# VHH binders against Twinfilin (twfA), part 25

Target 1, 335 residues: Twinfilin (twfA), of Dictyostelium discoideum (Social amoeba) (q869t1)
Amino acid sequence: MSHSSGIPASQELISAFGSANTGDVRLIKVVIKNDELVVDQKLNVQSDFETDLELAHSVLQKDSPCYILYKKDDKSIELTGYNWIFMFFVPDNAKVREKMTYAATRGNLKRELGASHFVDEIYSSNMNDFSKKGYQQHKLHQESEAPLTMEEQQRNDEKEQGLFVGGGGSGMHVHGISFPVDSDASTAVSNFINKKFNYIELSVNVDDEKIIFSSSSNIDIEAISSKISSTEPSFHFFRYSHQHEGENLDSIIYIYSCPDGSNGTKSAPVRKRMLFSSSKANVEQLVTSHNVKIDLKLEINSPSEISEESIINELHPPKVEEKKAFSKPSRPGRK
Short names: E, the ipSAE of ESMFold2; O, the ipSAE of OpenDDE; V2, 0.75 times the mean of E and O plus 0.25 times the DockQ between their complexes.

## First folded at step 10 (VHH)

Design y3 (from w1, 20 letters changed; framework vhh_6qgx_2; at its last look DockQ between E and O 0.02; V2 from the best seeds 0.00; counts 0 for: pae E 20.0 > 2, placed apart)
Fold by ESMFold2, look of step 10:
Structure y3 (fold): chain B 335 residues (1-335), chain A 123 residues (1-123)
Amino acid sequence: as target 1 above (335 residues)
Amino acid sequence: QVQLVESGGGLVQAGGSLRLSCAASGFTFSRYSMAWFRRAPGKEREFVASISSKGSYTYYTDSVKGRFTISRDHAKNTVSLQMNSLRPEDTAVYYCARDKWTSSGTYEDFDYWGQGTRVTVSA
């Protein structure tokens, strides 16, 4: 879940961005001071777009988050002025409160400046990713994620069964992106999809860097919290059968749990947390590759964050009459 | 704010091909899964294909698998649908849509839609 911080952009920042869109400014470094988004530095164009990326690197401070509004050399197709890159630097050693505040404020900053100005985004904890070389690697990574051709996708479909059944934790998904999955985990996902179980837990073997099976069962929603470890990161899928407004629903819920030491939990070693966090999409794809919709995705730090009430409120947000000058307490359902 | 503009529709003979394009603006394109839907005359909208935010994963309805290819170009903020071996049953208005969450292929999760581009496949 995310919560907006409510931190506004200063008039100085709004004015500076508007002027930079048609002027000689290359970048604007933005920080949060006194609960306001402010201009910290503004540097002019010195050379071409890629060469000037070293200016972005030069304004970073190793332990402080910031945003960088970075102007490209090409004009916008849709708007007057230039295309921009939104850069978000979040060093690992920044205070957790700062990281949360900057993460919660990112969307509001982009909205206040006009999200359509930003044609690319770079988010990293590594200062080197905000350089010419780092940008080149960013572009290469984007291009390497191109979808499979029709023939490649068909071949993968034809072979996927053999890789899951005959492989010792190796797998190949329909999209040609492979990641290691133990055969027991693949079987557990199939059993979940086929409704043999309404709950499965998956994990990652840190030493082998494979997705592995932990448990499966048929449980009531009240039991989910007790299945979630307070000391180890884990992935959970649950099928919640319930009624809402007269309809019988089977909602698929995906939970990633990463204990961080809050609420009586213990933080797992950093390498383990990073490996599990980087595996979230791969684990999700084990289920979605069967054309199954996931109705709710949750990231939590403690089992106490999961309850029937919290899940129902996320699946079926209450409708709230709009107030004249205030934001709504929850996201209204569009359908 | 958010804008999706389809193009590339038209009249084509059975067995022919067309390439649809969807130009996206007003949001950070690379963060969102995108999809194509279609509506045949007298029918409800149906899912055709989707592509994940990074382009690593694609999904297709069974009737188009092997014939249609979805792709995206982050430099141009476009989603494309290459349609080969077209059949009269593919006649529909095709819509581009932005996914709110993961790309599971349900239109309940799509919050913005284009106006559509008409594809007519003659026998």
Scores: ipSAE 0.000, ipTM 0.103, lowest interface PAE 20.0, mean pLDDT 75
Fold by OpenDDE, look of step 10:
Structure y3 (fold): chain B 335 residues (1-335), chain A 123 residues (1-123)
Amino acid sequence: as target 1 above (335 residues)
Amino acid sequence: QVQLVESGGGLVQAGGSLRLSCAASGFTFSRYSMAWFRRAPGKEREFVASISSKGSYTYYTDSVKGRFTISRDHAKNTVSLQMNSLRPEDTAVYYCARDKWTSSGTYEDFDYWGQGTRVTVSA
């Protein structure tokens, strides 16, 4: 059950969205207030779908992130109501914490409202992209199959995963925001890569907005669960040296742990969870930037979810013996 | 090496027509959106038209809407700009450009340019 780690939608927002499908509402501006997704503004249809895109531009604030739910003119084939565009505006001047919170909540908002309602998505830090011209340019680019640089591919992958990580240099960028990595964290990663340690734990200092070092050690796979907190989110990298089918393997395992309050855990504050969630891709990049492949990625709530058996099963899924359908012997033809 | 070569420019009277062509090479043409820009004497380069990789979407600057048509031929790896009802203000060097995968249609979104072809419209 993919634990919805995002900020929840208010009932008002859910209701407003539902009503908009049968009413005259063109767009709903959504913001995060008091740890809830709420309606900030609603605007009605004034013209055709493309012309009214200027309304989206008009509701944006230069220093504040927001979502805009934008109704198209065409009706959904699969669902009751209209098709919608999901717009996500993250200005560069916004606070890093806000950017991360909004980024982490994007997927949850879609899910709560019904992801299938949204047939398109616009994500940008530029206000001009939320206009008629901007939309047209967006469509032009969507058709482009330009070979995505590895960085761009990663970015797209991250976008698809709801993680907005900007690729470039030694810094972790979320939508142009460089999330600094503490020197000790960098050193820990280096030590991990150089096989000085087969385990490292990293964290996020929420106050300083930095990736920080927590611990490093040489441990066995059985000890991993004991290293994972049941009350605080954390990142873990583990090199699993093992033998499989006669071959010696070094498998790199990346674990994101985020307690949600279930199974004996304590949920971290929503803000903290959001920051960690938003940092997943960036933290991963710390290791992959060294040309190290991650063989297994795990997101867990509780330390109890980690065992040697569980890891092995994920790394090496048992070959489902195709039960050879015993060809029923052809009944001897009645002569 | 990526190469864009424009052709078709020339002198034309007001109200006349020209067809510009851009031959693309050195990359998978069908994977990239293409665009035309122009630079008039004493002015900055401006966007004229763009076409998506598959040709499904086109965009035009307001001043050329209804007069100019951008198209592409995948078999020939060419992008074309049909210019009708030409005006003196359309006088410029026209450039073909390859679109980079970005969300905005700014100059920064284009990574390769042709050398340009001159279009002169006489009053």
Scores: ipSAE 0.000, ipTM 0.255, lowest interface PAE 12.1, mean pLDDT 84
ESMFold2 (binder alone), look of step 10: mean pLDDT 85; pTM 0.863

Design y4 (from y3 with R98A S104G G105T T106Y Y107P E108D D109E F110Y; framework vhh_6qgx_2; at its last look DockQ between E and O 0.02; V2 from the best seeds 0.00; counts 0 for: pae E 19.8 > 2, placed apart)
Fold by OpenDDE, look of step 10:
Structure y4 (fold): chain B 335 residues (1-335), chain A 123 residues (1-123)
Amino acid sequence: as target 1 above (335 residues)
Amino acid sequence: QVQLVESGGGLVQAGGSLRLSCAASGFTFSRYSMAWFRRAPGKEREFVASISSKGSYTYYTDSVKGRFTISRDHAKNTVSLQMNSLRPEDTAVYYCAADKWTSGTYPDEYDYWGQGTRVTVSA
């Protein structure tokens, strides 16, 4: 069950977006209030697509993150309605917690509204990027970079970010937003890298907005499940020393655990889940910055999802025996 | 060919329960949000419930909140609507709908529709 770690959209927002596809709405400003994505402002079409980009600029607040759903003038080929631009504004002066929450929710918002509606995305901390001029510059930059389709980019981002196997949450990591790392956490990572420990658990202190150390140990793979909480989100790094096909391997496994209330777990508050989700990439970087490759990334809900068998299967997927298409015997030619 | 086939409709007394099911085929089920709509006699089609592509989020119209539960089974490519505490005003033809990555309430945005199953709630 892909644990969506994002803040849900209100029914009003969903309805508003739907209506906007057939109405005169140019843009919808979306904000997070009371752990819900809500409509903050709607503006109607005033001019052409490019000219109205100034409206996007006008609704931004200097110190507050927001999303802007911006309607283009061209209609979608695949979906009913228009093409949209997804705008994500994250000012530098915003609170770290807010930045993280918005970052974590970005993918969810797209998903809830229909990702295919959005044909472009603008992410920036600069208000000026959300203008006619800003958009033009954005397009110029996109043209200069081999146009990876948003899907390809997402795929590449997903590939580059390592596919968390099991967690449906496309953790679109907002580049540049990270919690500071506590010294003990850094030390733990170092100890892990230096093979002092083959297991470390990290967490996020929500109040202090820091990555913190939870525990470190030397354990067997069978003990991993016992280290994972069924009630609290957590990060785990495990070095799995094992033999495969006669070779000794040290595989690095990164596990993000986020209970969602299913399978006997207790769901953490949405905000907490979001903060953890947003921190996945940052936490990963703690290890990868030491030139260590992560061989497996797992996102799980419950400790029960982790077993030696499951891990081995992911690390070493069984060779799909290419069923040799039995060449249908050529029907003997009618003489 | 894309197909949505609803089942489970019928006659039920007020206060009773029904479980509707929709079997999906012909498209990548896991990429689509699923929804239930209903059309009562003399009324327009209205949103009832939706579930996101991964099943992480569910939405309900206010009138069915607490009574109806939408769920999906990816293994079987099915979406279900458990309807409890049914009321005469719930009488309608219920339609299953699919939308790529959308959990919206706007009917025109949905890509695929079933033929519907009739639910009648007697007083």
Scores: ipSAE 0.000, ipTM 0.241, lowest interface PAE 14.9, mean pLDDT 85
Fold by ESMFold2, look of step 10:
Structure y4 (fold): chain B 335 residues (1-335), chain A 123 residues (1-123)
Amino acid sequence: as target 1 above (335 residues)
Amino acid sequence: QVQLVESGGGLVQAGGSLRLSCAASGFTFSRYSMAWFRRAPGKEREFVASISSKGSYTYYTDSVKGRFTISRDHAKNTVSLQMNSLRPEDTAVYYCAADKWTSGTYPDEYDYWGQGTRVTVSA
């Protein structure tokens, strides 16, 4: 399953970066156009690395996010070419959907170009942080905190599908994106917890930027597949009352559906898919915050992936020997 | 019920190689990201490598890049860690972990863990 946006780097961008890595290009400004990462500007080396940082500042647009691939003057020890800084400018007044799109895409950009090229990262909403002075402050900040490697930060970013907000550092800058919860959705969750209904569906209203209620009912497990849209992402909670080996069980099942165009489904727009994906954990927490355990979590791309057989096999996988698995250590914020 | 069972640990001289294997059961293997973590004597558990549920993406901590290779076999429900050019600082108990939602680098992000297999690298 994808943990990043599906926005690819253009062939032009890949070629430009490869050429710049051994040529005299100082920076490449990258933007997202038509669901593709494209070159917006290229500027050549004019002076030393630190003096040229003003070029990075000069290509920023006050209300538009962008990436800047900025070449240093020192060569990589492990790769042919130079070391680079990955810069991500996310102005406060950019549209929320645009901020989210760029935040969800930055990990894939680094991966497609080769994350090991990037030895430092600067993420900021302030244009002044992308200057010589801003870089010097960034270095001072790095001296004051424990380093997080570029590759570790990239993996964390891919897990966190929300806005990354930080300034002047390679430290841990991990942020999630959450939407407020509509009162009808909160009521539906309460009714599910209190067993008034055994099924609820939740959604995200993109225009109002909140988690909303879609439906609730009492259904049989066979009806779940028919409740799942083939065209829109959605969240589902189902209480499966059944018996297994003589015991009556009420298993709580959480389903996130994101149609991807396979199996007769239709992909939703990229921005919509990212908004829903970034809300998975927050929607789960609506139920788990009531001290309720989720017995099964499923991510699917098609309603056809859900059946009574598939749910039974996930809840009660067959095995010959019952051995205790090593449990994940508990930390704050986990059940 | 989930089981993750590591194997392949042992004693090896510096510069040698080992291949760790983790047999997974009790969940749909192709839907889970898999990771290896390790705990050196007197230290906290640290990330080593991870592989996405489809195997399309792999991630490594800096100290093992170029020496360790993570892979998965969906037919056998196993994840493997090929460890080459081993160093004494690689001495640790190695743990297999699985998570449906993330392939992150923090231990508390992973729902399921194995018992671990010991790797000792003599100087």
Scores: ipSAE 0.000, ipTM 0.125, lowest interface PAE 19.8, mean pLDDT 76
ESMFold2 (binder alone), look of step 10: mean pLDDT 87; pTM 0.894

Design y5 (from w1 with T106Y; framework vhh_7uia_1; at its last look DockQ between E and O 0.18; V2 from the best seeds 0.00; counts 0 for: pae E 6.5 > 2, placed apart)
Fold by ESMFold2, look of step 10:
Structure y5 (fold): chain B 335 residues (1-335), chain A 123 residues (1-123)
Amino acid sequence: as target 1 above (335 residues)
Amino acid sequence: QLQLVETGGGLVKPGGSLRLSCVVSGFTFSRYSMAWVRQAPGKELEWVSSISSKGSYTYYEDSVKGRFTISTDNAKNTLYLQMSSLKPEDTAVYYCARDKWTSSGYYEDFDYWGQGTQVTVSS
C-alpha cells in the first residue's frame, strides 16, 4: 500500500502539521492540488476529541477524496505533542483517476509527516465512518478477526483447552482500505445479480492494488470446490438453488479462500494474503450494494472445506432455541 | 450449534443490582465483538452496551452509563452485564448479541441473538 505517486507534501502542509502538533488545531484536511499535497482546511479544537469527530465529518465532500489529520487529546509518550489519527476518505463516486491517485499517495504523506505520530487509522468510502459513532464502530471492530470455519474453530478450542500459554500481547486490527474495482469486476457482479451467471470469482491484482475479475460460469454446487485454487487467495460468489423444509431457496454464498499450507495447499506470500484479507468487506459490498443479502459467508484455507453437506449445515443448522430466529435488529446507536 | 444463552434476570427493587450472564458456544468468544440489547414492553429494541473482542473497548448507551458494566470471562466463554442502581425504566427483556463481522466497520447489525432474560424493576 506504499505504491508512490510521486506527489510531494507542500512545505505549507509540513509546517502546518508541525505547528498543530503542539497547538489548538483539531484537524487538517489535506487534498491533492496541482500535483502537490496541500492544506485545504484547518479547524480548531472545540470539545473533547470524540465530540469533535463531527468536525471531521463536516469537512468531507461526498464526491471528492481527501485525507484528514485528526488530533487526539492524549500526549505522545515518544514524541513532542499529541497523538493523531490518520483518516482517508475515498467516496465510491469519485473519479477513478482521483481514487487511484489518493490511494497511491497516502504512504508518502504519512512518511513525510512522520508515521509515528499516527497511532490509529480510519479508511472508508462512507462519510459516516468519520463521526463519533463511526469511530466507536472502528474501535469495536479493530481487534475483531475473520470468522473461523467449523474445523478451525474446533482446532482452536482444542489448542486452548489442551495447553496453557502465557502472553501479554494485544490484539491488533487495522481498518482496511477500499481498493479500486476494475470495470470487468463490476460488470461480473452485475451479471451475477441479474442471474446471467450463478457463480463468479474475483481476485486482487497485487501490483495495482485493484479488485479484478477472474471468471464466471453456471455451475452445480458440487463443482465449487474444483473452482477454488489451492495456491492463490480468491473470492467467490455462488447462488445455490435448493429446497429446505418445503421452501425453494436461492441462497447467496460468499467464500473467501486463503490457502495456508494445510491439507495439500500452498501458502501465498504474506503481502498477498494481507491485500486479499483487507479487501473482504469491499468485495462483499459489491454485491450487497445491489440490495442483495448474503445468506452465508465462509472463510476457508482449503477447497476440501467446501462440500454440499458443509454448505447445507451452515445455511440450515439445527435450531435448539426458537429465539435464534429472532429478528436481527440494527444497533440503536444513532440517536 | 451456535448458541447464546442469557441468565440472571429477575425481579429487583429500584436501586438494586443484577448480573446478567450470556454463555456462548459454537464460536470462539474472544474473536467477536458482543453486545447487550434490551426491549421494554411495547418499545423498540434498544442497544445497551458493547464490548470489543479482546475487551479493550466498551461503550454504553447514555442512560446506563455509570450504572452498568459490560465484561467478559474468556475462560468460561461468558459475557456479563453488571447492572446497579436499577430504575423502573430498565425493565425489559435483555438479549446478548454477536456483532456482525465486517472488516470495514460500517455495517451496524447483529447476526446472532440469545433467547433473552427478563429483568423487572418494580417497587
Scores: ipSAE 0.035, ipTM 0.623, lowest interface PAE 6.5, mean pLDDT 77
Fold by OpenDDE, look of step 10:
Structure y5 (fold): chain B 335 residues (1-335), chain A 123 residues (1-123)
Amino acid sequence: as target 1 above (335 residues)
Amino acid sequence: QLQLVETGGGLVKPGGSLRLSCVVSGFTFSRYSMAWVRQAPGKELEWVSSISSKGSYTYYEDSVKGRFTISTDNAKNTLYLQMSSLKPEDTAVYYCARDKWTSSGYYEDFDYWGQGTQVTVSS
């Protein structure tokens, strides 16, 4: 049963989209209401594809995220109907909860409507990007190999680095969501950085949408597994002081744990999992902003996945002994 | 040092043609979208045309559409603007501009500009 982790589309929305492929509809504004994706507005074709982009701008609300399904003028070669642009508007001043919900639902919406209908995607927090000029800029930049801004790099890094080693979960990274950090959590991070503690656990208060402090201590690597909950998601930072090949190393390990019901764990609610998953990058940044490098990132579903051996193997992968190609036995020389 | 140097401006009669060139240095030309912007006397800056780094996308202001052609020669690190059917209203200083990676607004989308070249269309 593919756990559809997103808000489902209403039948009305599905029907509306289908009809739009053969009708005069230019765009469909989609919003989440009562845990369902619904049609908020429909606008008809007024002009050419680029000119009508101003219609997209006109339906945006400054404080509320939304999707806009935007029909192009060209017909699909592979599918019946037109090509579409998937627009995702997430204003900065929107509630974090809303941002997360919309971000998590984006993939589901595309899937339910048919992802192949969408030949382009615009994701932005700026209303101006949903205009003729905005679209043109989008296209111009798509071909640009310009160095990623620090933010983009970070985003990309988050995308790339967000691949926590070991977590089979489709990491829905919600970009741009920053939860406020509780003072105790900040203090804990500072204590960790200052080597007062070699272990800290952080969490997210779902109700307050804040990163909060859970615990701090000095522990050995063998104790890490026991610190990880089998019922609640959590974040862990551990400084592993050890020797490797005669060198003393302090390795920083970042662990995101999210129970999923496997290996004797209890699965956290979907919403909670989404929230924690989306917070991974932000939580990481709490440590890296102090110019501390994370040496190992792990995503686990169960405490049983963490062991000293597993960590060491990840930090110091065994040198694949180049199997010396067995020298072909020299043919015994005919004496 | 990053430089953009415009050339090709001058005096031309209405209906005439000019080709502007912008030679860039100090950055990898093929990685950036480029634009032409103009400023007429006493008027605000006006976007004229943009071209993507690979040349796949070209855009024009409505007033110049069909008359102007933007192009690039990556081997020469040069941006061009072929202007035809020039009108007196095209009189302006024309600037070559590098497109900023992040779009923050209309004119803020450019991070580097040339010194400009004067185009005067007069009978």
Scores: ipSAE 0.580, ipTM 0.857, lowest interface PAE 0.8, mean pLDDT 86
ESMFold2 (binder alone), look of step 10: mean pLDDT 80; pTM 0.814

Design y6 (framework vhh_7uia_1; at its last look DockQ between E and O 0.20; V2 from the best seeds 0.00; counts 0 for: pae E 5.6 > 2, grease 26.9 > 24.2, placed apart)
Fold by OpenDDE, look of step 10:
Structure y6 (fold): chain B 335 residues (1-335), chain A 122 residues (1-122)
Amino acid sequence: as target 1 above (335 residues)
Amino acid sequence: QLQLVETGGGLVKPGGSLRLSCVVSGFTFSRYSMAWVRQAPGKELEWVSSISSKGSYTYYEDSVKGRFTISTDNAKNTLYLQMSSLKPEDTAVYYCARDKWSSGYYEDFDYWGQGTQVTVSS
């Protein structure tokens, strides 16, 4: 059962989207209300696809995030109905909590409605990007190999450096949304970097919207599982000093733990899970900003998933001995 | 140093044709979307046309649609604007401009040429 880590879509929204594929609806504005994705507004087709983009602009609110499902004029080849653009508006002035919630829910919304319906996506904090001109600019820039901004580079690097090993949906990291870091958390990170401690645990205070310090210690790898909560999400950094093939290594391990009710754990509230998931990248940056490389990223649902063996296997995957295909001896030629 | 140099402007009769060129130096031309912008005397800057870095997307102002064609030659680091069926209202200084993409936000242009004068007169 793919644990949908996002806010669910209302039946009304699902139905509305389905109906829009055969009707005159141009766009559906979607918002989060009472922990549900709901239809906020629907507008009908007035003109061609590009001209009607101005309608998208008109439904935006300056201080509130939203999704806009925007219907194109071309029909889908693979699916019944039209092609759609997924628009995600996140204004700068929005509350951090809201930004994070919307960011974490984006993937879920696409999935619930059918991701294949969406052939394009616009993500922006600028209202002007949701217009005819904005769309054209979007298309122009999609082909631009402009030097990846540090943020883009980081995104790519994050993509290339591999998703958290351990299952749950690669939450699209909304770049730019970061909770402030509490002083104690900063200090803990510094202590970790300076090797005062080889283990730190961080958390998110949901009410205060801050990254906070939980604990720090010097522990062995065998003790890591015992540090991970079965009821609350948390972030862990561990410096694993070990020998591998005669070399002394200090490997930095980053663990995101989120209980989901499996393996004897208690599932955290959906909203909390979403906030933590959205904070993964920001928390990681706390360490990487000090020019420290993370060697292993793990996402787990239960403390039972962590062991010395599991970590070693991920850090140092066994060389699959290429079974030398024994060349079948050539049948001696019949003289 | 980044440079954009426009050429090809001149005097032409109504209904005539001109081809503008913009030679780019100081950056990788093929990585950027490019545009033409014009300014008529006493008027504001007006966007004319844009082309994506790979040429897959071209856009035109409504007033020039069907008459103007934007294109690129990446090997020559050159942007072109083929203008046909020119009208007196097309009289302007035409500027080559580089499209700016930064931090996921859209800005129109970050670098401009010096411009080339196009005059359409009987």
Scores: ipSAE 0.344, ipTM 0.756, lowest interface PAE 1.3, mean pLDDT 86
Fold by ESMFold2, look of step 10:
Structure y6 (fold): chain B 335 residues (1-335), chain A 122 residues (1-122)
Amino acid sequence: as target 1 above (335 residues)
Amino acid sequence: QLQLVETGGGLVKPGGSLRLSCVVSGFTFSRYSMAWVRQAPGKELEWVSSISSKGSYTYYEDSVKGRFTISTDNAKNTLYLQMSSLKPEDTAVYYCARDKWSSGYYEDFDYWGQGTQVTVSS
């Protein structure tokens, strides 16, 4: 894949990462200089993986974003060399332009170095998160669930205590980071907003942890249910052209589907469901960032929850303040 | 009704062992990470050990690493701290605590037990 979009990695960086992957380097600090990703600092292994995490903290500058490529002590199963952690520090007091540039460049950096090398990621604005203590907190929270309301907490606790939970999920959690968006998905969104298609489907590639394109077409509202998988989570955008109270409307409908085993569906593994659920806002932003209003958002567990009637009822709820009495129907010959 | 109850503290000679227990109610381990925290006389609270909600990750403060072992028993909703090779410096009140989902900086723990005293002396 070409790295001509965004800020490219320097040859020095690519070479340094390749040699570090089999050598004695512990970390490589990467910064953007003259619109290129360059090596800023390189530190050698001094101790075990956990103890050396203080080196990551030591190379941070309080006002400046950076990336840190941090080498673990274990070897990769798939690749020659070691497993790595991708670290992304974006301090709150950095210049706005720098924060935006580093955020936009993160995906390209990982892609150019080979995403398979990075088995974990830490993104934070807090310098303390890039330390031994910070890493431990990252791992401890990796398996935990997000805070719930007291009502949600009680419901979950009752379900867990009353049922044996079917296995699933790795317990991996991408703390504090949004998944990158594949270029095909971005293109499909552009084609949707330009009205080339009235329907698109997006998905998440679980292995690469990125938002990907699934399909696009021009369909009638009746066909939406058949486009929704009963076995895989998915995201859908549909432009519904219809008439309401004499006015022609083009309503933008965003559907997140997560099959849970109800109504003949098959529940996806918990890790997959978590990754899709955490991507809902990022996927929505793909459309809303183009100054496009979403008129209806739906979360469903089964394709059977979607019909023209259900969409109309959500878009145009029945009026409640109509008169309570009706006249007797007029018929020929009644008097 | 969330409750954390520590037991198992006591007086122990240097080099001895103790096992602390923390029985929880009102939530399950599979949802939260748990920790042991201690406070020596006149000193600040000191983190001792943590275990992730599924048990995949355990971490220890440097001075106790290799001597203390954190574990859970899901059937009994109980968190444990096995302490071995105890030293006078380990004398403290030991608390179990539930880890809180971070919301910015370290908001480490939202619920605490009442503590159990561990005293290491000849």
Scores: ipSAE 0.115, ipTM 0.657, lowest interface PAE 5.6, mean pLDDT 77
ESMFold2 (binder alone), look of step 10: mean pLDDT 81; pTM 0.833

